# Designs tried in a protein design chat: VH-VL binders against Cytochrome c oxidase assembly factor 8 (COA8). Part 210

Target 1, 167 residues: Cytochrome c oxidase assembly factor 8 (COA8), of Homo sapiens (Human) (q96il0)
Amino acid sequence: APERGAERRDTAPSGVSRFCPPRKSCHDWIGPPDKYSNLRPVHFYIPENESPLEQKLRKLRQETQEWNQQFWANQNLTFSKEKEEFIHSRLKTKGLGLRTESGQKATLNAEEMADFYKEFLSKNFQKHMYYNRDWYKRNFAITFFMGKVALERIWNKLKQKQKKRSN
Key: E = the ipSAE of ESMFold2; O = the ipSAE of OpenDDE; V2 = 0.75 times the mean of E and O plus 0.25 times the DockQ between their complexes.

## First folded at step 20 (VH-VL)

Design mk2 (from mj1 with heavy chain Y104F; framework fv_ebronucimab; at its last look DockQ between E and O 0.58; V2 from the best seeds 0.71)
Fold by OpenDDE, look of step 20:
Structure mk2 (fold): chain C 167 residues (1-167), chain A 124 residues (1-124), chain B 111 residues (1-111)
Amino acid sequence: as target 1 above (167 residues)
Amino acid sequence: EVQLVESGGGLVQPGRSLRLSCAASGFTFSSYTMNWVRQAPGKGLEWVSEISSSGSRTSYADSVQGRFTISRDNGKNSLYLQMNSLRAEDTALYFCAKETPFDFLWGTYAFDIWGQGTMVTVSS
Amino acid sequence: QSELTQPRSVSGSPGQSVTISCTGSSSNIGKGYDVHWYQQHPGKAPKLLISGNSNRPSGVPDRFSGSKSGNTASLTISGLQAEDEADYYCQSYDRRLSGYVFGTGTDVTVL
């Protein structure tokens, strides 16, 4: 009896494709879309003379990105699972098999799938509302810290100019 | 109740490996950066390692760089520290520590929740 | 390892005020990184007392206050109580180490 190779359930390796930007890059890099979230990760550049405020901003941006990646990865997984369950349930109710006579995966029509999307959106409405609220909160904070960093940079430039005039 | 519980400590010989675990409860573990901090007997606190909420970013103290590996399983609410090539100077109480939520006004990060620690003793 | 320097011990009588200093360098406190303070009783885990130089978490008495000036942060304990007998640690970030750094710790004794 051929040993049915245990299909290694690809436990979603937390292997975010470690797109490693070139070490000499002085810029933020955008990676390929993540396979679970479909979001493109940003690799943030760390300046050699990063200020504490710049570090806080970078950390906030990084944490916000990770938060977004996790949310959409989980949401997409949930969506895919519930979609499959819905299709299977509906096919069973219709007395249809999971495969067509041609061996293809049986699908539902666009109208039936519209019901699924409506139900899914309704069920996840509150989750999306909280996500949106937190998304705005985080982006507002990022913008606020960007403003602080900009002011700090202006101030530092002015101080340097004054010091050069005094010497 | 918010809690961190460390485990996996023990007596090991130099050059051996040990894996520490930290079980989190009472909070959304996957939303927070986690840290390991150690305290040698009768000594101060030493930061060891940090891992971001998703596990995509890690950092280490120079004293453990290349020997220790921090990891996490958000599905199990668990933090890990794989310690390889253990030395006598690694003898310490190892704490799991959670970072504070991001302060949207000040952007400050501190360690607000600590475990009770697990003792690692490296001796011949 | 680059540690923040604290006095080894500080003592005071009940009701007095004591101050613990935490001296860093231009790579940590002097660069403008925030300082946090922790209290640790014997055989216990550290407890956060002060976050971000002067912010007091909920449940921390108002008799604990933090400040920072130049390369030095300070924790002041006003109205010292017997329960305040503990080790105190400052914490910051060091850019050279690319990591967190703790102070050497201060043993506070209530006389």
Scores: ipSAE 0.821, ipTM 0.935, lowest interface PAE 0.7, mean pLDDT 91
Fold by ESMFold2, look of step 20:
Structure mk2 (fold): chain C 167 residues (1-167), chain A 124 residues (1-124), chain B 111 residues (1-111)
Amino acid sequence: as target 1 above (167 residues)
Amino acid sequence: EVQLVESGGGLVQPGRSLRLSCAASGFTFSSYTMNWVRQAPGKGLEWVSEISSSGSRTSYADSVQGRFTISRDNGKNSLYLQMNSLRAEDTALYFCAKETPFDFLWGTYAFDIWGQGTMVTVSS
Amino acid sequence: QSELTQPRSVSGSPGQSVTISCTGSSSNIGKGYDVHWYQQHPGKAPKLLISGNSNRPSGVPDRFSGSKSGNTASLTISGLQAEDEADYYCQSYDRRLSGYVFGTGTDVTVL
């Protein structure tokens, strides 16, 4: 399902237990959100009878997950840093300190924060365009290899039926 | 110009440790799986270790498992190999190698960029 | 350790074709894993010649070709030239070792 910014839909199905894959799962499973990217990693099962083509699909999925995690971890750090710089700059323009009289962090109202969000999205537009292009390319490739694996499994079943009938 | 430059080799005694570095330039280091490959003097190539693009997945040859640790710092474009409990059989020229981009049609990974190597000699 | 088997040496005259074999087992080439080929001149780093059994990277002369069948991969150098004198290594993945494996290496001599 290709949507801009929809990475959790593609990587984090609902209802997965936070705490417990078994010692070794017979299925892929979804872990807790990564601290820096906020994405839920898929932990991939490697069956004993994994074919070379199945390995290629798994490596592609693993590398795509790592690429996605690295992108969003970097964007989250950049967002946090630029947000604080924006708040600091606007508070100085208004002649206000960085903390209230109670010692709590001073903030901007929702209207002022909307300016930050617009500026951040505009500044990062091209980077997100390239990310979306590469995301689509990777998901197309994953789907293509999933089809190749499915055909391989069908062919193996047909070969087994032919051998079994030959007594 | 894409380049890998290894360093940190030298003469060490058996049982001691050494740390190899590989500095990458001319490509997006964080996008690629990296490998260490070694070559004993006058001998063939032997794969040593692999690390995924983020550093979250590693693997090792049986001959070094438990003694060597591969790591990377994507912020510094650097790959590392920590070599503990060194043995005479670890004497070799150590290469840093980059895997090719994923081939979306064929799913092929090969080692397309190699450094010139750094020599590790383990001798009493 | 487990290695892919290559002939120790192969020789040919300029213009001749030579073929280097790379024989594995059911845990590597015979399982269906891809084979890659590298060229190494003395004192130099290896250079990728063939990836994915038969794919030639840009900058590699078209006289180099690769193939794979069963447990065996082959590198063919057609129209052998003096600069082709080097060591050649095949490489695959081995499922039992859960890692990469290189061939024993082949010295190619141009007569």
Scores: ipSAE 0.686, ipTM 0.880, lowest interface PAE 1.1, mean pLDDT 85
ESMFold2 (binder alone), look of step 20: mean pLDDT 92; pTM 0.944

Design mk20 (from mj1 with light chain G52D; framework fv_ebronucimab; at its last look DockQ between E and O 0.52; V2 from the best seeds 0.64)
Fold by OpenDDE, look of step 20:
Structure mk20 (fold): chain C 167 residues (1-167), chain A 124 residues (1-124), chain B 111 residues (1-111)
Amino acid sequence: as target 1 above (167 residues)
Amino acid sequence: EVQLVESGGGLVQPGRSLRLSCAASGFTFSSYTMNWVRQAPGKGLEWVSEISSSGSRTSYADSVQGRFTISRDNGKNSLYLQMNSLRAEDTALYFCAKETPFDYLWGTYAFDIWGQGTMVTVSS
Amino acid sequence: QSELTQPRSVSGSPGQSVTISCTGSSSNIGKGYDVHWYQQHPGKAPKLLISDNSNRPSGVPDRFSGSKSGNTASLTISGLQAEDEADYYCQSYDRRLSGYVFGTGTDVTVL
């Protein structure tokens, strides 16, 4: 009896984007879309003279990105799983096989799939509401810290100009 | 109850490997950056390693760089520390520590939850 | 090796005020990185006492206060109690090490 290879459940690998920007880059880099989330990761540049406030901003942006990646990776997996279960259930109810006579994967019509999408959205409505709330909260915080960093940079430039005038 | 429980400590010989585990409960483990901190007997605290919430970013103290590997399994609410090429100076109580939630006003990154630690003894 | 220097021990009588200093450098506290404080009783895990130089988490008594000036952070314990006998550690971030750093620790004794 051929040992049915245990389908390694693709546990969503903690998507360490294998994308490595050039070491000498002085800019943020955008990687290819992640396999699970379909979101493009940003690799943040770390300045040599990064201030504590700039570090906090960078960390917040990185954490927010990771949060988004995890959310959409999980959401896409859930969606794909539930979609497949729905299709299988409906085909079974219709007395249809999972494959057509031509050997193709049996599919549902657009109307039946519309019902799935409606049900899925309804079921996940609260989850999406919480996501949106947290997304706005995080982005507001990022914007706020960007403002603080901008002010810090202005202040530092002014101090440097004053020091150059005094010498 | 929010808790961290370390395990995997023990007596090992120099040059050997050991894997520590930390089991998290009572909070959304996948949302937080996690750290390892160690304390040699009768000594102070030493930061060892950090791993981001998704595990995509890791950092290490110079004392363990290239020998230790931090990892996590968010599905199991578990943090790990693979320790290779162990030295006598690695003898310590190893704590798992959770970072505070990001303060949207101040951006704090303190360690608010600690485990009780697991003892690692490296001796010939 | 710890990049933050603390006094080895501090002692006081019940009801007195004691202050623990944490001295860093231009690569950590002096750069403007925040300082956190931890209390550790014998045989116990550290407990967060002060965050972000002066923020007191819920459940921490108001007799604990933190401050920071220049390269030095300070933890003050007002109205010292027997239960305050513990080791205290400051913590910050060091740019040169690209990591967190702890103070050398201070043993607080109640006389």
Scores: ipSAE 0.768, ipTM 0.911, lowest interface PAE 0.7, mean pLDDT 91
Fold by ESMFold2, look of step 20:
Formats: C-alpha cells, structure tokens, sequence
Structure mk20 (fold): chain C 167 residues (1-167), chain A 124 residues (1-124), chain B 111 residues (1-111)
C-alpha cells in the first residue's frame, strides 16, 4: 500500500488545516486497489456537523463505490475463469496437456487467444451497456447533489454573517 | 414478483441464539441497502439493523448492538440476522426491508419493499 | 425504541379529513431529516405511503398527503374511506443514534 508522505505544505488557511485532527481524519482517504475489482476505495470522512443533505450525498457516493467495485470484481473473476476454461478446451482439442514437458503452463498463441477476447466481449456486451447507463445516471446524480450541497453551504454562510452583524 | 421472504423464526429460550434469513427475488438484490425492522406483539415498529449493498457497512440499534449481526450473501440473494444472547424483549415479528431505489434527482432512503415477517418468541 | 411522537389514535367519519402528527427532536426531524410514512393493515406488512415528506409513490391515492415544518411532520388523509382504517407510522433518521427511528404509531379508526 503506498504511503501519502509525511510532509505538509503551506496553503491558504482552511478549517481542515487549522482546527481538524490529523489531515487524514478531516479528509476523504483513498486506499490501495482492491484485489478483486482493481479499484481504489474512497474512505469517506464524516464531519460532526454533517447536514442531512451532505449525508445523502455521502451515502450516494458510498453506494456508487460499492456498486462499481462489485461489478468489476465479478467481471474480473468471470474473465479469469472463462479464459482458463477456453485455454483448457482448446488445448484438449489439439490433444495437448495442460503443461509442457518442462512443467510450465501450456498456453495459446496470440491469434488463438484473439478468439477468446472476441467471444468474451460479445457475450458481455449487453451487461456492459447496462453498466455504462447506470454509471452515467449515478454520476449525474452525484454532480447534482454536489451542487445542492454547495448552495446549502453558501446559504448557511450568509445566515451566520447576517446573525453576527445583528449582534 | 418483487418479494422478500423471511424465515428462521421460532420459540427460543432466553440466552440462546437464532439466525433469521431473508430471500429476495424480482430485483437486483446486490444494488440495495437492506434493513431489519421488528414489531413486538401489539406494539409499533422498531428499526434493528442496516447493511450496505456490498455488506461492507453495517449499523445497529442500541438495543441490539453487540448481540445481533447483520450479513448478506449477494450470490444467494439472501440477507441474514444472527441473534445472540436473546432476551424476552426481543420477542417480535421480524421484517426484512429494502431501501428505495435512489431517486435520481431528489434522493430517498425509505423502505419500499417489506417481507411479511418471521415470528421470534423468546420465552422459558 | 421510538424517538418520534404520534397520537395514539385518531378517528373520523367517511369523507372527513384526518391529520396525524409526527413530532421529533433537534437530532432528527428538527435537524432537517426527511420523514417517510407507512401504512400497516392488521396482520400485514407495512407499506410505504409517503416518502421525502410529501412524495406519493405510484399507486397511493391522491387523498394521502404529507408535509413537514420545524420538528413536526403531518400526514393528512382527505376523504377518509373504510380501507384507510390501519396503523400509520412515521420514520426518520436520528443523527445522535446514528440510525433510523419510527414514530410511536397511530391507529386510524373510520367511524
């Protein structure tokens, strides 16, 4: 797992730099790639003053990450399994063993493997179309809610500024 | 055709364990957060536990924290509740509930599909 | 148990309007969390009736409406009918408990 590093750089003052626990406590954290999905998970920070709208956005982002990781974990396993089955089937048809005389795994050449890749893509085309459709729907929703949260934060800032001027 | 069917309820002595199951059909089970909700005889609804779509995030009501464990097997379209150290006050009809599909523009996390429940009775 | 207070029962004549209140606290409805409503007939599972304070799912009659103001949500049944006789529960999220909370439940009787 890669480290983030220990050095801090000076930036414009912000709440996370001045009043927060260590930086990784005040920010989302991106972890190492999941071994099944090959996607990097985001570990979301939950501020104490999180609004209900902010919570909805965070839950939507968490749900989308879980959905995405599940899809690719399943696709990666299916790909690996079907590739091995294809190789075994073609070696058997050619009257060859699963291993060479030296004990190394027998394999197929690039032209033979091209048939597998074509077949796999064709078989899974509809599944990937549905995935892309749902991916765009989810990302549009996330962007829309990010806008709602931004407006809520602006409104709260103005409300607090108005209260201070009155007192 | 969308259904949730609970099972595994029964009569159990205090201090013992029981495992509830919920079989899902007619929707993509792995896409949704799932919940357990219970209802004591003649009483109201009480939320028990929630599990995220992958199973990686769980939460529990204070009354069951440390005694109950929610889990799921997305390959079998099944939700589970392991109930340990059962008490008389755990006597209830236990419902499995699905959280709503995400409302594309407005966001909703209500419980839109419910099972009919499985009865758990904890008594000597 | 429950963190949201509802009247124990309400009653009305057919054709009348009844309103069920659901009162929370600053950690749930008062913090701004949405309220959902469920209908439960005797011996049946709950059914989602109103989501997001006022949204009516497909198949729910127009006579059901919801609103929220401050710490209180309301479910109104306009034009009460015999089949509306059931228990009604509100539900929200509670930040302090980090979980969902249901109301105490209201038994609606049609006279």
Amino acid sequence: as target 1 above (167 residues)
Amino acid sequence: EVQLVESGGGLVQPGRSLRLSCAASGFTFSSYTMNWVRQAPGKGLEWVSEISSSGSRTSYADSVQGRFTISRDNGKNSLYLQMNSLRAEDTALYFCAKETPFDYLWGTYAFDIWGQGTMVTVSS
Amino acid sequence: QSELTQPRSVSGSPGQSVTISCTGSSSNIGKGYDVHWYQQHPGKAPKLLISDNSNRPSGVPDRFSGSKSGNTASLTISGLQAEDEADYYCQSYDRRLSGYVFGTGTDVTVL
Scores: ipSAE 0.589, ipTM 0.825, lowest interface PAE 1.7, mean pLDDT 84
ESMFold2 (binder alone), look of step 20: mean pLDDT 92; pTM 0.944

Design mk21 (from mj1 with light chain K31R R96S; framework fv_ebronucimab; at its last look DockQ between E and O 0.41; V2 from the best seeds 0.69)
Fold by ESMFold2, look of step 20:
Structure mk21 (fold): chain C 167 residues (1-167), chain A 124 residues (1-124), chain B 111 residues (1-111)
Amino acid sequence: as target 1 above (167 residues)
Amino acid sequence: EVQLVESGGGLVQPGRSLRLSCAASGFTFSSYTMNWVRQAPGKGLEWVSEISSSGSRTSYADSVQGRFTISRDNGKNSLYLQMNSLRAEDTALYFCAKETPFDYLWGTYAFDIWGQGTMVTVSS
Amino acid sequence: QSELTQPRSVSGSPGQSVTISCTGSSSNIGRGYDVHWYQQHPGKAPKLLISGNSNRPSGVPDRFSGSKSGNTASLTISGLQAEDEADYYCQSYDRSLSGYVFGTGTDVTVL
């Protein structure tokens, strides 16, 4: 769907920690890292004279950003949860508690954790392969539309120069 | 099967509120922009609202701006429309609709999956 | 509100062609935004027929075709069949409203 600009009220974005740029801005903005994905969102400028092609590019970039942030937010959560479950399971198998005698969280050493990292990578290999494929598809599409927008802008500038010369 | 099922419609007096729900199944709900579209009895289609795939961006028709709030819960595969300060002209069959993914060649979206609608009647 | 203008009704005999116009303005179709078409049988949800001015989704018969020029889009049904009797709506985007707009709808009758 084409982005409906900041001119519409969005007074309560639910649970979102994203930076909210000024209502009207002449430039795209890069906000702070998202709490869950660790990615910095881009907040897109909508010029008054935005063409339909420029809108398509902006929509593609916005949807790609949302897709990417959702993917990494989910992966970060899954990684953290499965890491703690693995540590808990291995400590239980060794007959150890979840806390050291000083009360700090018990951990596994790098050799012990290597099994987790190998298992996590193997388990998520296909998911990350599909993500990479889709990431490249999206970036090629963005480049394609950037080229189309650039050509549109050149054509419009040439039309304006032709109009001036007719005087 | 791919489907969208609306619920929450009913008879309501002017000035009151209703919340519509749309349950999605058979597709990855969190990947798609969702819309509400309404149809007054014997009349045509009217776009109401849009929400992006993550829920971070929303848009509204001028006729409902400030009164209606679109939201989604991707964990529950559910789309919502909170309708406040209802008026007689809001009387309609309300559909939820799924957008297609961005067309990488032509760059357009269309509404490819629709629910059957839930009827909202605002009358005294 | 702003809307796209369609004829209230069109009629045709089986096997004939009918064309439904969808006329907008410089803020929507005339600005260059794409047009989509939907078919709605009585008591049913709309179904996507044409996207991006002229593209048929899978499962839509090739007798449905779309085009766009200037402020006007057209849906043509060639070889009209009884099951084509329905309401038809065009849809575009309107820059001034920052939102989607639908056409007024056309009732297609098969004689």
Scores: ipSAE 0.701, ipTM 0.887, lowest interface PAE 1.1, mean pLDDT 86
Fold by OpenDDE, look of step 20:
Structure mk21 (fold): chain C 167 residues (1-167), chain A 124 residues (1-124), chain B 111 residues (1-111)
Amino acid sequence: as target 1 above (167 residues)
Amino acid sequence: EVQLVESGGGLVQPGRSLRLSCAASGFTFSSYTMNWVRQAPGKGLEWVSEISSSGSRTSYADSVQGRFTISRDNGKNSLYLQMNSLRAEDTALYFCAKETPFDYLWGTYAFDIWGQGTMVTVSS
Amino acid sequence: QSELTQPRSVSGSPGQSVTISCTGSSSNIGRGYDVHWYQQHPGKAPKLLISGNSNRPSGVPDRFSGSKSGNTASLTISGLQAEDEADYYCQSYDRSLSGYVFGTGTDVTVL
């Protein structure tokens, strides 16, 4: 009895980006596109003298990135699955096999696929609306904290200048 | 109801390994940073480890660094703590703790949901 | 391990006000990291009492208040009730440890 190779269900690997920036880098690094989300992860630099406010900003950016990565990874998996199911269903309805005479995977024409895309977009419209809303909310917060950090840095520079003038 | 339920605690000998689990329910587990906090008998709270929402980032207290590994399975709404090379000083009640949602105004993080804990006893 | 310093015990009569101090260093509270407070009854899990120095989660009575100044945070319990008998822990972040740090804990007794 041929051992049916257990299809290792590619559990979405915990997105530990294998990309490790150089330890001596003083900048944020952009990794290669993630296999599932197709988004490029950012590796955030941690300054030696990071302020609590800078830490909050960094954490917010990191959490937002992880949120975005998870959303698109799941969305892309859902899309791929539903697309395949749609193709199989349509081919079956047409009395066509899943493979062409040449052994290639049978595909649908552009018009038939347009119906799939329309249906998929319609079905996921609310999901995308919520995503967009939350995306804007998060980015607004990031921008707001960036402003706070900028003000803090200015203030600290001014204090240092005053201290140097007093000595 | 929002709930965290720890399991996997028990009596172990020094140098052995143990794996703790925490089952989450009533909230979107994959959206939150999770933590382990322990409490030795009759002692205070000690932070042990943190894992980000996706599991891509982890951190550990110096006392457990290199011995403990935090992980999560978002598909199973589960948090784990692999504890290796256990010591007598690791004897504690281990709590699973959820981090608060990010406060968009103040950016504050606290632990808003806690499990009841699972007891780990390391004894010869 | 770097712990935030709390008094071992605080006691008060019903209706009185008690204050618990939490003293840190320049690497944690003094650096400007937020302080959180937890209440823990015997045999129970900790409960978040105060978040971000002074914010009360929903369901926490207004008799609990938090403040922070310099390297010290304070939890004040006004109108002390029998149900307030518990252990109280402050929590912050420590830069030198690159992690969270808890206070030594304070046992509050209602006389």
Scores: ipSAE 0.851, ipTM 0.947, lowest interface PAE 0.6, mean pLDDT 92
ESMFold2 (binder alone), look of step 20: mean pLDDT 92; pTM 0.942

Design mk3 (from mj1 with light chain G99H; framework fv_ebronucimab; at its last look DockQ between E and O 0.39; V2 from the best seeds 0.67)
Fold by ESMFold2, look of step 20:
Structure mk3 (fold): chain C 167 residues (1-167), chain A 124 residues (1-124), chain B 111 residues (1-111)
Amino acid sequence: as target 1 above (167 residues)
Amino acid sequence: EVQLVESGGGLVQPGRSLRLSCAASGFTFSSYTMNWVRQAPGKGLEWVSEISSSGSRTSYADSVQGRFTISRDNGKNSLYLQMNSLRAEDTALYFCAKETPFDYLWGTYAFDIWGQGTMVTVSS
Amino acid sequence: QSELTQPRSVSGSPGQSVTISCTGSSSNIGKGYDVHWYQQHPGKAPKLLISGNSNRPSGVPDRFSGSKSGNTASLTISGLQAEDEADYYCQSYDRRLSHYVFGTGTDVTVL
């Protein structure tokens, strides 16, 4: 389906249809970092003449972005929650308050925090292995389909050239 | 066991609302696009709505656009369809369906797991 | 409602082959979108039979095969059996509508 912005703008040179939205964007664009995942989302352009193969590539990229943002948003949340739980547990074990004499949140030294980081990595190792496997599979697939799209576009140019000569 | 179980169907008067639920189990619900498909009595399958794995992208058939809202709660492994301003034409058995993962070679998406459906009857 | 055209019914004797056509337009099958096939027994949910025009999922008998050419996809059941008596639906994507569409459905009867 065409974008609403593309319906408004009349930027076609003589005899040529619109190729760009009113903001002159015929490309994907990258937004600011997501609040929870800290990843920049891609806002995908859907051209009027998108082929079925181009659609497959776009859907793969969209789903990969959603998958990646969900993973890191969850990991960031889990990291923050477990870090605070670890600190509170260790402070209580030492008989210390949750706040310093100045009213600031009490914390642990770097050596003690290293225990948390080791525990977190160990606990999440399998999850990150599955993530890395899927990340590589997705990137291979994206590259593979980009190649297919490139070949399709070359073939379409040759077909149009052949049709032009026969007419 | 991989399954989808729909609920929330019933008999309702035109203009009223219903909310359908679909409970998922046996697979990573948050990884897959989900769909609603309906089947009027004695008729064929009609696609209704789609929601992406994160819930950030949705689409609807023209016949339900503006009246139905698809949503999901990945924490509860649940898919929903809020059906407002119901019409007699919405009378159908409503299925939820899971899309297959992206086929890395051919890029194919199909509906590989279906629920048994929940019946919605809109009648005076 | 949007739909791909299928014959209302097809019949055959046990052991025979039957073919179900699924005819679309230049906005769906004719544009090059994949076709999928589903089997639905009475009172049951649909089951995926063929994905991506011709691929059989695990557990689907090899007597089911699919193909696509131009605006038309075909499902062939070779060696028809009693349990094949069911409704069959094709599915594709429609670029104009920007969503999935199903076929009108075919009732396969085993004589």
Scores: ipSAE 0.690, ipTM 0.881, lowest interface PAE 1.1, mean pLDDT 85
Fold by OpenDDE, look of step 20:
Structure mk3 (fold): chain C 167 residues (1-167), chain A 124 residues (1-124), chain B 111 residues (1-111)
Amino acid sequence: as target 1 above (167 residues)
Amino acid sequence: EVQLVESGGGLVQPGRSLRLSCAASGFTFSSYTMNWVRQAPGKGLEWVSEISSSGSRTSYADSVQGRFTISRDNGKNSLYLQMNSLRAEDTALYFCAKETPFDYLWGTYAFDIWGQGTMVTVSS
Amino acid sequence: QSELTQPRSVSGSPGQSVTISCTGSSSNIGKGYDVHWYQQHPGKAPKLLISGNSNRPSGVPDRFSGSKSGNTASLTISGLQAEDEADYYCQSYDRRLSHYVFGTGTDVTVL
């Protein structure tokens, strides 16, 4: 009995982006698009004198990035799977094979695929609504913390100027 | 119910390896940073390791750096700690701890959910 | 070694107020990192008591309060009850170590 190769369910590997920025970099780095999410990861620079507020901002940005990466990786996998299932189902219903006479993967026409996209969007509408809500919430928070960090930096600069005038 | 359940603890000899597991339930495991914290018998709490929600970022205490590896399987709602080159000083109750949701106003975070711990004893 | 120092023990009578100090340095509490507090009963897991210096999670009695000044954070237990007998730990972040740090712990006894 041929050992049915266990289809390794490509669980989206927790894609540790193998991209490592140079150790001496004082800047944020953008990596290549992730294989599953198609999003480019940002590697955040950590300043030597990072304030607690700057750390909170960085953490929020990092968590938001990971949240986005996970969402789109899962969404793209779901989309690809459902698309393939839809194509197979439709071809079977038409009495067509999965391969053309030329050995190419059989495809559906644009109209049939439009039905799939409509159905997929309808089915995932609530998921997208929640995503958008959370995306706005996170970005608003990031902006808010950016404002706080900016104010902190201004205040620290003013204090340093006062100290230099007093000496 | 929100719960963390540690397992894999036991008696091991120095230099051996052990793998701890933590099973999460009652919350969206993949959305949270997870931590290991240990407590030696009759001693205080010591932070051991952290892993981000996706597993892309990890950090370790200096005492375990290069010997321990934290990992997670979000599909199984599981956290792991691979412990290599175990020492007598690693004898402790090991807790799995969940980080709080990020506070969007104050940016505060703490450990809000803890397991009951699993005991690791390193002895000759 | 813990970077945060707590008194080894604190005791009080029922109904009294007790305060536990958590002293850090310019690399942790003094830098402005938040302090969290945990309660641990014998043979139990730690429980979050105070988050972010003074925030009380749901289900934590109002007799528990946190404060922070300079390099020192404080947990105050007002109206001490028998059930408050436990170990208490402060927790923060240390920038030099680049990781979380716990206090040495304080044993609270009710007389």
Scores: ipSAE 0.834, ipTM 0.938, lowest interface PAE 0.6, mean pLDDT 91
ESMFold2 (binder alone), look of step 20: mean pLDDT 91; pTM 0.937

